# VH-VL binders against Active breakpoint cluster region-related protein (ABR), part 9

Target 1, 199 residues: Active breakpoint cluster region-related protein (ABR), of Bos taurus (Bovine) (a6qns3r647to845)
Amino acid sequence: VKISVVTKRERSKVPYIVRQCVEEVEKRGIEEVGIYRISGVATDIQALKAVFDANNKDILLMLSDMDINAIAGTLKLYFRELPEPLLTDRLYPAFMEGIALSDPAAKENCMMHLLRSLPDPNLITFLFLLEHLKRVAEKEPVNKMSLHNLATVFGPTLLRPSEVESKAHLTSAADIWSHDVMAQVQVLLYYLQHPPISF
Key: E = the ipSAE of ESMFold2; O = the ipSAE of OpenDDE; V2 = 0.75 times the mean of E and O plus 0.25 times the DockQ between their complexes.

## First folded at step 2 (VH-VL; from rc1 with heavy chain S50Y, light chain G34N; framework fv_ramucirumab)

Design rc6 (at its last look DockQ between E and O 0.06; V2 from the best seeds 0.00; counts 0 for: pae O 8.3 > 2, placed apart)
Fold by OpenDDE, look of step 2:
Structure rc6 (fold): chain C 199 residues (1-199), chain A 124 residues (1-124), chain B 107 residues (1-107)
Amino acid sequence: as target 1 above (199 residues)
Amino acid sequence: EVQLVQSGGGLVKPGGSLRLSCAASGFTFSDYYMNWVRQAPGKGLEWVSYISYSGSYTYYADSVKGRFTISRDNAKNSLYLQMNSLRAEDTAVYYCAREDYYGSGSYYDAFDIWGQGTMVTVSS
Amino acid sequence: DIQMTQSPSSVSASIGDRVTITCRASQSISSYLNWYQQKPGKAPKLLIYAASSLQSGVPSRFSGSGSGTYFTLTISSLQAEDFAVYFCQQSYSTPYTFGGGTKVDIK
């Protein structure tokens, strides 16, 4: 389900699953070494995701007993499984172009404009996630997760081309990280390193 | 109007127990972390405890750990602090405070709404 | 635990004066620093969050600055209603900790 539909249904600016996963990571997982990098147990992640999808009343109980890496993995999985990437596939080419700009002022203007071009639920959720990831990175001395590390983890998940574009890209895929993947990481890193937009 | 209204408190002997309540109105209670902060007479502010949105996570200052229990009832828009094994040094005005953890754009972590405070006196 | 040290503990000033209060953290807290105002018999009131962001409804004469371990609260022109105790608070990590407070009284 698209994030816009979820937020409307839940009458919340940020999806419940995002809020709850971030809550747990923020409070009891933020100092865990390799948080978001270390994979949780796949079966736990899937089980937790299924509970969220089913809007099961046992979500809170499950969260309280769940390994933090599984919760972190659930958050990543949520964004990965969105029918439309959080930053939208429509804006994907524009993000790629924006991040490639050499002029700092032009880049800033472009990147900020692109944020303002996101649907409200997408933007708000993205900003929510950014702030969370920034807080995680602030604990780098403990958790060993830098902004770059986090950008590497989330970049390709949040900013993806459409399935059509993806298939086209696979025809030219190399064993080396593609330019696109690097750019995806750089886009997220950019926003992690710059102040949020003002409304 | 967004507000927190506190109740409970009073005089209790050392070793006694007391329960504080904080009623929230004017906002979606479950969307915020809630905190207790206390202030001994003529002294500064001391953070006591917080509780997460659903109550799934709680944290306590070392000074009250094992003796105090923070809880919430989101259905009743209420925050509680159960204080057991009270000591003289627990004497203070206790405030409930809303932590604005969630924002819209710029996210910050601050106590933006406070209750009026409740005096707790522990004395023999 | 992160210790917050405020200075001065008290300051006497006149209406119209510029007042500066300092808060130092025992370790870097980035910008996770808040300022509160407390009047006698009242609960604290949030003035500044995130080190330099003015809380809604707070007069523009209040400003915050700093990052890392050193922070300042400035009242550009002290008003009668500004006589109070001010506290800094770090929200970087638990346990949350407050500074010792600064009493601003009338000269």
Scores: ipSAE 0.013, ipTM 0.576, lowest interface PAE 8.3, mean pLDDT 91
Fold by ESMFold2, look of step 2:
Structure rc6 (fold): chain C 199 residues (1-199), chain A 124 residues (1-124), chain B 107 residues (1-107)
Amino acid sequence: as target 1 above (199 residues)
Amino acid sequence: EVQLVQSGGGLVKPGGSLRLSCAASGFTFSDYYMNWVRQAPGKGLEWVSYISYSGSYTYYADSVKGRFTISRDNAKNSLYLQMNSLRAEDTAVYYCAREDYYGSGSYYDAFDIWGQGTMVTVSS
Amino acid sequence: DIQMTQSPSSVSASIGDRVTITCRASQSISSYLNWYQQKPGKAPKLLIYAASSLQSGVPSRFSGSGSGTYFTLTISSLQAEDFAVYFCQQSYSTPYTFGGGTKVDIK
């Protein structure tokens, strides 16, 4: 279900699943070595996602008992399975062009303006996640997760080519995919290294 | 300095209308959600409404929904509350408030900058 | 709607006293709770956000704690400028709601 529908239904600015998973990682996962990089148990991830999807009263109890890597995995799965990527299909080409700009001032202006082009629920959820990932990276001496590591995990998850755009690269799919993935990582890394100060 | 300066308000009869204004300075207005909060004389605080960055999303307390309209003009750094079909129970000091999402460095929002308040009295 | 019940409604205290104010939510609000101070004739001022995070410029004698449905604001050593009304507020879901307020008076 689209982010804007979820936030309206929940009367909240950020989806409940995102808020709860992030809060639990902040509480007991911030010092976990390899958080977001280490895979949680797949059946635990699917079970937790199912409980969130059903809006089950046991969510909070399940969160408190579950392995933190499974909670991190649930957050990653939520973003991966969105019907449209968080940074949207419509803006994908613009993000790809913007990150390729050579002039640092032009790049910064472009990249920040692209965030303002997102629908408000997408923007707020992205900023919420971005702040969390920055706090995770601040604990790198303990958790061993750099900004680059986090960008590698989340970049391709949040910014993906549409099905139509992917088919347009049939003859060189492997090479185009590798360049796109590098750019997707660089987009998220850019925002982690140049946090939005004002919009 | 970061500031919210309010104007409008006054005495109106039940069923009347009034438009409140809130002018922002010292910060980039379009980067913040804005809110209205009211306080009846001698009583506590009641949240009234908020408006998103661009104005695309607005939300209202049930007590004012359908009667009040929040709006903003980012080019003029101004927030508005159009108040229609006013009732005696709408009598209060009305505050505009900036909602900080990033200025406090956290995942939670709070009202970190408030206007000085504007009195609205609804009486025969 | 999430109801916020604040107690006590009034506290008489002396300079240097420890003051504790409580706030209860009608349902879990996680840590989406803020505290405000309001002096007579003035707008509210943010003290604490996210249940326990101190707002910039607020003295360290103020602290907040709690999660879920029960929260406290503590003033460790009351100062003359702390005599005011204090409000809790949930930011978990709309409508955002405030507690009824706690007036802290000079004993």
Scores: ipSAE 0.128, ipTM 0.698, lowest interface PAE 6.4, mean pLDDT 88
Fold by ESMFold2-Fast, scan of step 4:
Structure rc6 (fold): chain C 199 residues (1-199), chain A 124 residues (1-124), chain B 107 residues (1-107)
Amino acid sequence: as target 1 above (199 residues)
Amino acid sequence: EVQLVQSGGGLVKPGGSLRLSCAASGFTFSDYYMNWVRQAPGKGLEWVSYISYSGSYTYYADSVKGRFTISRDNAKNSLYLQMNSLRAEDTAVYYCAREDYYGSGSYYDAFDIWGQGTMVTVSS
Amino acid sequence: DIQMTQSPSSVSASIGDRVTITCRASQSISSYLNWYQQKPGKAPKLLIYAASSLQSGVPSRFSGSGSGTYFTLTISSLQAEDFAVYFCQQSYSTPYTFGGGTKVDIK
């Protein structure tokens, strides 16, 4: 279900699944070694996602009892399974062109204009996620997760080519080795390394 | 300095219309969701409406839905509330307020800066 | 809609007193609770966000606690400028809702 539909249904600015998983990770998982890299139990992740999909008020009780890597994994899965990537199908080619620009000023102008072109629910959710990931990276000495590590984990979940990704989940080794995956990582890393984003 | 300066209040008859304005200065207006909150004389605070960054997404309290329209002009750093079909129970001081800028890491939707308030009186 | 119940509606206190105000939500709102101070004829001022985080520029005698459905605002040593009305507000779900307010008056 599209983010705009979810937030309207939930009467929220950011999907509850995103907000609640982030809050729990910051509360209990910010010093967890390999947070977002270490896999949670698949059945726990699917169970938690099902509760959020049902828009159930019991979410908070379930979150406090679950392994933190399962909660982190639920957030990753949510973004991967969006019918349209968070940064959108429409803007994908423009993000790939923008990140490839060699002139720093042109790159800055392009990359900032692309964020401004996102639907507001996508933009606010992305800004929320960016600040969360920056907080996680601040604890790198303990959790061993750098900005680059987090960009590697989330980049491909937030950016993917239209037509292929709109209809299929990326699971092949060929996707890992593609030049596009490296560019997807670089786009997210650009925003993670950027000074506070302002329009 | 960060400020919200309001204007446009007044006295109107039931069924009348009024437009409130809120002018922002000292910060990047387009970075913030904006809100309207009202307070009837001697009563508590009641949330009225919010508007997203671009103005494409809005939400209204049930008491004003269909009668009030929130809008913004980011080029002019201005927020508006168009009030139609006004009723006696709409009589209140109306405040504009900004909430968290998510890019700064604050995302609890607290209202950290408020306008001075604009009095709206609906009376025959 | 989430209902916020605030108590007491008023309290009479002296300078130097510890004042405690309570706020209850009709359902769990995690830590999405904010506290505001309002003086006569003025707009509200943010004191505390996220249940327990002190807003910059607010004196340290103000503190907030709680999570879920039960929240407390404490003024550890009441000063002359603290005589005002205090409101809690949930920002967990739209529509945002406020408590009824607590008037802190001089004894």
Scores: ipSAE 0.498, ipTM 0.806, lowest interface PAE 2.8, mean pLDDT 87
ESMFold2 (binder alone), look of step 2: mean pLDDT 92; pTM 0.945

## First folded at step 4 (VH-VL)

Design s10 (framework fv_ramucirumab)
Fold by ESMFold2-Fast, scan of step 4:
Structure s10 (fold): chain C 199 residues (1-199), chain A 123 residues (1-123), chain B 107 residues (1-107)
Amino acid sequence: as target 1 above (199 residues)
Amino acid sequence: EVQLVQSGGGLVKPGGSLRLSCAASGFTFSDYYMNWVRQAPGKGLEWVSYISYSGSYTYYADSVKGRFTISRDNAKNSLYLQMNSLRAEDTAVYYCAREDYYGSGSYDAFDIWGQGTMVTVSS
Amino acid sequence: DIQMTQSPSSVSASIGDRVTITCRASQSISSYLNWYQQKPGKAPKLLIYAASSLQSGVPSRFSGSGSGTYFTLTISSLQAEDFAVYFCQQSYSTPYTFGGGTKVDIK
């Protein structure tokens, strides 16, 4: 379901699944070594996602009892499986070209402008995620997750080529994919290092 | 003066191939996304494809995907459309168009167009 | 794909008339809507970008309005050179899509 439909239906600024998974990770997972890097059990992740989809009243009990890596994995799966990536199909080429700009002032203007071009549900959810990831990175001495590590984990889930764009890269897939993945990581890393404090 | 000059059109049989060219002058070609738009005789406009300023990103309309390839040569200020496996329904005037950015880069529009090149796919 | 529906498909008007053309998007496109004018045998020309911003060199009798799914192009006082086909186009998401066009004919 599209994020704008979810937030309107829930009468919320940020999807319930995003808010609850983030809250639980900050409560129990902030000091977990390799949080977001270590995979949760796939069946646990699918079961938790199904419970959120069903709006089950027992969701809070499941969250408190479940392995924290499964909760972290549920958040990652949610973003990965959105019909359109959080940072959108439309803006993907602009993010890729913007992050490649050499002039720091032009890059900043472009990157900040691209955020303002996001639909409100996407922007608010992204800002919510940025604050969460910054809090996780503040515990890097314990959890071993740097801003770069978190950008590596989340970049490709928030920014990915559409199916059509993936097919367009077929003739040089390895080189283009490697370049795209690095750029996706760099886009998220840019916002983590230069937080948009005016929103 | 800013302009786009097109060439390469013609008559081809179904299943044939054709390559269209668009030569840019009067602006820094490598700073702009470029597009191909077509128009069948007496019909409306149909967007065909775009290419980013570096050439790293392309997108195609479903009707041409797998058959057409957009490319550019920034050193020569030139845009190309390689058309393979041509069909009768590909018969159209093909326009190249420059995509410029407005409102601090968030909005875009096709501000400069080539004169058009006729492509006829017929027996 | 975002479908763009224009109405009317044609309109007959006289010099000095006010002409309005509408464009509807199948989903919200915010203000990512452009208007183009095409004269017979010529390439299209950009009139309006970002739903309501007039392109440099375009006469002020042209104006655009709207946001979301409903947009209007208005020619306040039709001139002889305005007899043409007009197209709306969304640039909100790929693939970019055009409306079917509105032909403005002399009455």
Scores: ipSAE 0.000, ipTM 0.448, lowest interface PAE 18.4, mean pLDDT 85

Design s11 (framework fv_ramucirumab)
Fold by ESMFold2-Fast, scan of step 4:
Structure s11 (fold): chain C 199 residues (1-199), chain A 123 residues (1-123), chain B 107 residues (1-107)
Amino acid sequence: as target 1 above (199 residues)
Amino acid sequence: EVQLVQSGGGLVKPGGSLRLSCAASGFTFSDYYMNWVRQAPGKGLEWVSYISYSGSYTYYADSVKGRFTISRDNAKNSLYLQMNSLRAEDTAVYYCAREDYYGSGYYDAFDIWGQGTMVTVSS
Amino acid sequence: DIQMTQSPSSVSASIGDRVTITCRASQSISSYLNWYQQKPGKAPKLLIYAASSLQSGVPSRFSGSGSGTYFTLTISSLQAEDFAVYFCQQSYSTPYTFGGGTKVDIK
């Protein structure tokens, strides 16, 4: 379901599943070695997502008992399963073009313009995620997750070529996938390194 | 540097209309959700409404829904509150406030406030 | 809607005293709780965000604690400039709601 539909239904700015998973990871997963990289058990992730989808009163109790990697995995799965990637299908080509710019000033202008072109629910959810990932990276000495590592994990989940665009990439699956994935990683890494709102 | 300057307000009769303005300076206005908060004489704070970055999403307190309209003009760095069908109970100082986040999480705090505009609804 | 209940409604204290104000939410709001200070004739000022984070420029004698449904604001050594009304506010769910306020009078 689209983020705008979810937030309207929940009377929230950011989807509860995003907010609750982030809070739990920051509470007891911030020092977990390989957080977001280490896979949680697939059945636990599916069970947790089903509870969020059902909007059951049991969710808070279940969250405290779950393996933290399953909670982290649930957040990744949520973004991956969105009908449209968080950073949108419409803006994907522009993000790829913008990140490839060699002039730093032109890149900054383009990347900031693209961010501000996102639908408001997508933008606020993305800003929420950026702040969370920066806090995780601050504990890199313990958790071994750098900004680059987090960009590698989340980049491809937040930015993906549409099915039509993907079908155009037929020269070499390995070469094209590697190139696009690297660009997706660089887009997220750019925003992690260049805060969109100055404070 | 960073400030919100309010204008509008005054005395209006029940059933009347009034438009409040809030002019922003010293920051990128379009990067912030904006809020209206009111305070009746000698009473506490009551949240009224918010508006998203582009103005495409708004929310209102039930007490004002259908009567008040929040809007913004990002090119002019200005926030507005159009108040229709005013009631004696709407008498209050109205504050505009910038909504931002800090530190360990995304927490939607009001870090910058306007000076306030008095709205008096009386016969 | 989430109801915020604040206590006490007023307190009179001497300079140097520890003052504690409490705020209760009708349902869990995690750490989405802010504290504001309002002086007579002025707009409110943000003191604490995220239940326990001190806003830049706010004196260290102010501190916040709590999560879920129970929160406290503490002023460790009351100063003359702390004469004001203090409000808690939840930002967990829309509509945002404020506590009723606590008036701190310096004797």
Scores: ipSAE 0.525, ipTM 0.812, lowest interface PAE 2.1, mean pLDDT 87

Design s12 (framework fv_ramucirumab)
Fold by ESMFold2-Fast, scan of step 4:
Order: C-alpha cells, then sequence, then structure tokens
Structure s12 (fold): chain C 199 residues (1-199), chain A 122 residues (1-122), chain B 107 residues (1-107)
C-alpha cells in the first residue's frame, strides 16, 4: 500500500506503524545493544505488521508486551516492503548521481533539492525517520549503533529498485546489489550527517 | 524576523465569496505545512484546513469541505483561503499559522498571522 | 474525530499562585499535544509542544506534562501578564482539534 494512501486513510502525516514503532523503540529500545541490527522473531514481526495492516488502532497493549527487536524489525520490514521505496523510483537515479558529486557545495545543493522534490508524505515520513535515527545514534556508547551502522541497515530499505525492476536483472543481481547498496548507504548517511534544517 | 502578515477579509452577504491572503517572510516558506484556524466572536479556536509543503496534499474540516479551498504560491511566499458559499456561521477571525519547522515530530503552530475578520451577514 | 475536553473553563487566582489546567483526549494521542496562550484581541502564542517541551522564549514558570489521554499545563507562580485564555490542541490526527479553552482571571 502506497504511503500517500496510508496517511490519507489514517488522517495523519506519518503512518501510524512508523510513529508507533519509533515511539516504542525510543521508550524501551534506545539502550538495546544492536537495535535495528539484531533480528526480531519473524512470527512476532509478521503478527505486529498484520495488526497495523488491518487498520486496527487497538495495538498499544501488543506493543508494550512485544520484544523490542521485533518492533524494530517491524519498522524495517514496513519500509522494505513498501511497493515504492520511501525516496521513490523516480528520484533514485538522481540520488545516485548526487551522492557521487565530488564538489561539496554542488553535492549539498543537489541533495537538498532532491529532498524538496519528494512527494510531501514521503518527505515528512523520511524527516521523521532521520530525527529518530539521530536519537538512536546519540546512545551509541550503550547501543553500539553508529550513524554508519544505521545507514547500512536503513539505506537499502529506503533507496532500492522496485521488486519488479530488480527481477529484470537477476543474472547480474550481484553486481547491481554490490554497487547500488554502497551508494544507498552513502545517501542515507549523508542526510544523517547533514540534516536539512540543523539545530 | 519570522512573520506572517494577513490581508483580505471584510463584510460579505450569505452565499458570497471572499479570498484571504497570508504573506510569509523571514523563513523558507516551502519548508512548512501551513494552516488556517478560525475563531468565532467570543468562542474558541477551530481548525479549518492545512496544506502540505508543495500544495499537493490538503485537508479540510467537515464544516468547510467543498466550499473552501486552501492554496499556496511558494514563489510568492503566500498562502490563500478561497471561501465560497459563505454562511453566517463562517463569521470569525481567521488566522494563518505555520506548522513546525522541517521534519518536526510534533506539528505545533509556532508562528501565527495577526488575524483577519470575516463577517457574513445580510 | 478526536475530542479535546479542557477543564476548568475558568479559574480565578492571585499573583504567585500555582495554576493547573487539564486536557483530556477521547483517544490516545501519545505526546502530540500543544498548549497555546491567547490574550484579548491577539493571535494565539505557542507555549508548549510535544506535551512537555517549552517553546523558546517562554518563561520557565510554564510547564506541561502527560501522555496518552491526560495532560496538564502548570503555571508555577502566576504573573499579571498571564491573564489570558489557554487552549490545548492535538496534532496526532486530522482534523486537528482544540480544547474549549480555560480563562485565567487574576482575583
Amino acid sequence: as target 1 above (199 residues)
Amino acid sequence: EVQLVQSGGGLVKPGGSLRLSCAASGFTFSDYYMNWVRQAPGKGLEWVSYISYSGSYTYYADSVKGRFTISRDNAKNSLYLQMNSLRAEDTAVYYCAREDYYGSYYDAFDIWGQGTMVTVSS
Amino acid sequence: DIQMTQSPSSVSASIGDRVTITCRASQSISSYLNWYQQKPGKAPKLLIYAASSLQSGVPSRFSGSGSGTYFTLTISSLQAEDFAVYFCQQSYSTPYTFGGGTKVDIK
């Protein structure tokens, strides 16, 4: 289900699944070693995602009782399984070209322009996620998750060829994966290190 | 300085139309969701509408849906509210308001216009 | 729609008093609650966002607390300039909704 459809259905700017998982991770998982890197139990992740997909808002009890790595895993799975990646199919080539620019000023101008070119639901959800990941990284001494680690986890989930497009390249998938994954990580890392509006 | 300056408003007969304007200065207008909030004389605040960064997404209170249109012109740093088929119950001071800075979790209205009086009477 | 019930509708207090205003949401809104101050003839001013975060430039005597469905705004030592109407507002879901307001009168 497209993110714009979800937010309109829920009457919210950011999907409930994103907001509720983020809030629970910040409440109980900020000091969890390897948060987002360590896999949660697959059946728990699928069960939680199914509750959100049913548009059932009575999920607060389930969230409080569930393993925090399963909640973190649910957020990762949500972004990974979006029919269109959060940073979009349309802008994917531009992100890859922008991150490859050698001039710092040209790179900054390009990368900031690309954010403003996102559909509004995608942009606000992405900015919400960036703020969350920054807070997780602030606890790196305890949770052992650096900005680079978080970019490695989330980059490929937010910046990926659609499933249909990736299947078109099965015989060269290893080359595409190796090349693009590094760039996807670098794009997310760039925004984590250079927030559009700083404090 | 960060400010919103409103114009338009006035007296209009039931069934009439009016367009309110809100001019932004001192910040990057296109980085904010914008809202209209109204207040009937002696009453509380009622949220009317919002518009997203580019203007591609809007939402309206049920009381104004189909009659009011929110729009923005980012090149001119301006927000608008086109009000059609006005009714006596639309009589209120109308405020434009900026909704947080880029990427805020909390969607608070941190900057408000001075307000524009709209009176609908025969 | 989420209903915001604010109490009391008015309160009379003396300078130096502690004033507490309550806001209740008809469903859980996490911490998506804001508090505004409005003086006669003026636009509202943001005091507190995210239930408990003090807006820049707002005096430290103002504080907010709560989460879920129950929230409070506290003025620890009422000053003459605090004579105003106070509104809570949820930003969790559209339509955004405001409480009915609390008028603070100095005795």
Scores: ipSAE 0.528, ipTM 0.817, lowest interface PAE 2.2, mean pLDDT 87

Design s13 (framework fv_ramucirumab)
Fold by ESMFold2-Fast, scan of step 4:
Structure s13 (fold): chain C 199 residues (1-199), chain A 122 residues (1-122), chain B 107 residues (1-107)
Amino acid sequence: as target 1 above (199 residues)
Amino acid sequence: EVQLVQSGGGLVKPGGSLRLSCAASGFTFSDYYMNWVRQAPGKGLEWVSYISYSGSYTYYADSVKGRFTISRDNAKNSLYLQMNSLRAEDTAVYYCAREDYYGDYYDAFDIWGQGTMVTVSS
Amino acid sequence: DIQMTQSPSSVSASIGDRVTITCRASQSISSYLNWYQQKPGKAPKLLIYAASSLQSGVPSRFSGSGSGTYFTLTISSLQAEDFAVYFCQQSYSTPYTFGGGTKVDIK
């Protein structure tokens, strides 16, 4: 379901599943070694996503008892399964062009303009995710997750060309170091290193 | 100086209409969600409506839904509230407020207009 | 809709007193809680955002704490200019809702 439909239905700026998974990770997963890199159990991830889709009142109880890597995995899966990537199919070529700019001022102007070109639900959800990932990276000495590590995990999830089919295992070393995947990582890393203030 | 200047209030009879205006200066208006908040005489604050950066996304309190329309003109740095089918219960000072983002997901109303009095009376 | 219950409705205190105002949400709002100060005849002013973060230009005697459903605003040493009504506000989900307000009168 489109993110704009979800946010309208829930009367929220950011999807409930995104907000709840982030809250739980920050509550008890912030010091988990390899958070977001280590896979959760697939059946747990699918079960949790189904409970969110059903809008069941047991969500909070399930979140408290579930393995934190499964909660982190649920967030990743949600973004991957969006009908259109969070940063959109339409803007993908522009993000790739913008990140390749050598002049820092031109790059900043382009990258910030692209965020303002996002639909409002996509922009707000992306800004919410950026702040969360920044907080995770602040605990790098304990959790071993740098801004680059988080960009490597989420970049290909939030950005993909319209011509590429979805792959379940985008974290393989071979996939990560392809030219397009590296650029996707660099786009997310740019925003993590240059957090927007207000748009 | 970051500022919101309001106009357009007044006295109107029940069933009547008014349009409130809020002029922004000192910041990039199109980068902010904008809100209307009202306060009945001697009472507390009640959130009325918000509008997104481009105006494509709006939300209303149930008490005004279907009667009030929030809109914006980014070229003119202006926010509007069109108020139709006004009731005595709509009598209040109306504030426009800028919604800023802290840490990119905490929101707060950091800049407020001076307020515009709307009186609905026969 | 998330209901915000604020207490007390009013308090009278002396200069230098510690004043604490509480705000309760009908459901968890994490840290999406703001505090505003409103002086007679004026627009509200932002004091605290994200439950505990002090807005630029606000005196350090103001502090906020709490998460989930229970929040407090504390004025550590009340001054004459602190005569005002204080409102909490949740920004967790729409519609945004305010507490009923706490009037702080300086004796």
Scores: ipSAE 0.006, ipTM 0.508, lowest interface PAE 12.8, mean pLDDT 86

Design s14 (framework fv_ramucirumab)
Fold by ESMFold2-Fast, scan of step 4:
Structure s14 (fold): chain C 199 residues (1-199), chain A 121 residues (1-121), chain B 107 residues (1-107)
Amino acid sequence: as target 1 above (199 residues)
Amino acid sequence: EVQLVQSGGGLVKPGGSLRLSCAASGFTFSDYYMNWVRQAPGKGLEWVSYISYSGSYTYYADSVKGRFTISRDNAKNSLYLQMNSLRAEDTAVYYCAREDYYDYYDAFDIWGQGTMVTVSS
Amino acid sequence: DIQMTQSPSSVSASIGDRVTITCRASQSISSYLNWYQQKPGKAPKLLIYAASSLQSGVPSRFSGSGSGTYFTLTISSLQAEDFAVYFCQQSYSTPYTFGGGTKVDIK
């Protein structure tokens, strides 16, 4: 389901699943070593996502009892499974071009313009996520998650070319990492390091 | 082992159409970008088109854009080139080729045997 | 489009000779250059990728060098089986483009 449909039905600015997972991570997971990097149990993640999808009364009970890495994994899965990446298919080429600009002023103008071009639900949810990730990174001495580490985890989740379904080739493990993945990481890292102030 | 086997081709009149096929075996077809490259009689190699893993992204040389369509069927391990509005200058041997990655560098490591396409009245 | 200029167009050499083929790009392509060998009636075969990396199974007498706009393929000691046409190819940007080819005749 499109993020705009979800926020309209919930009468909210940010999807309920995003708000609840973020809140729980900030309550119990902010000092968890490797938060967002360490995988939650897949069956737990699927169970929690199903409960959110059903808008079931068990949500709050499951949230308090579940492994924090499963809650973090549920947030990642939600963004990954959106019908369109949070930063949109339409703007993907523009983000890739913008991040490659060498002139700092042109890059800033382009990157900020692209945020303003997002639909409101996408923009508000993205800004909400940026604030959360910055709070997680503030606890890096304990949780070992830098802004770069968080950009590495979330970048490809929020911003992906629709044409790439598989990266496995038969030669070597080194061949699996593509130039586009680095650019996706750099886009998210840019916004984490240059937080939007006027939205 | 790892191979690409081509079929289709033949003699066609200007303005006609042909569909070339390339059957892959010995590797996971859906993990590779695939290409078509052609070679006119006695001339060099000319890149024609590529297609991404899923088939969602394609790119064409200007000389064939709007007339040729590259496609793939991952369930059948097959690559296709639909050629419409053929011209005499499209006469060539057409090769399918697998594109492999080496530390971000792309190269065509496996080639089909080639299929002759002759456009003549 | 990136233009690839290959020279010479043909060369005649004796067995044991060193043969050098040059490829020049119209703009910098870093190390995104491949070399292919094509024997009469056969499909091309990858020899060198990333400007200087030898493909598995290719004899060590073949070597590639260069970066940016100027590239060279060298056959250190020409053998009878090296009768072929050699092509360079840039993979830096689409459309991918090939050099015009160099025919190596063993006299």
Scores: ipSAE 0.000, ipTM 0.437, lowest interface PAE 18.7, mean pLDDT 84

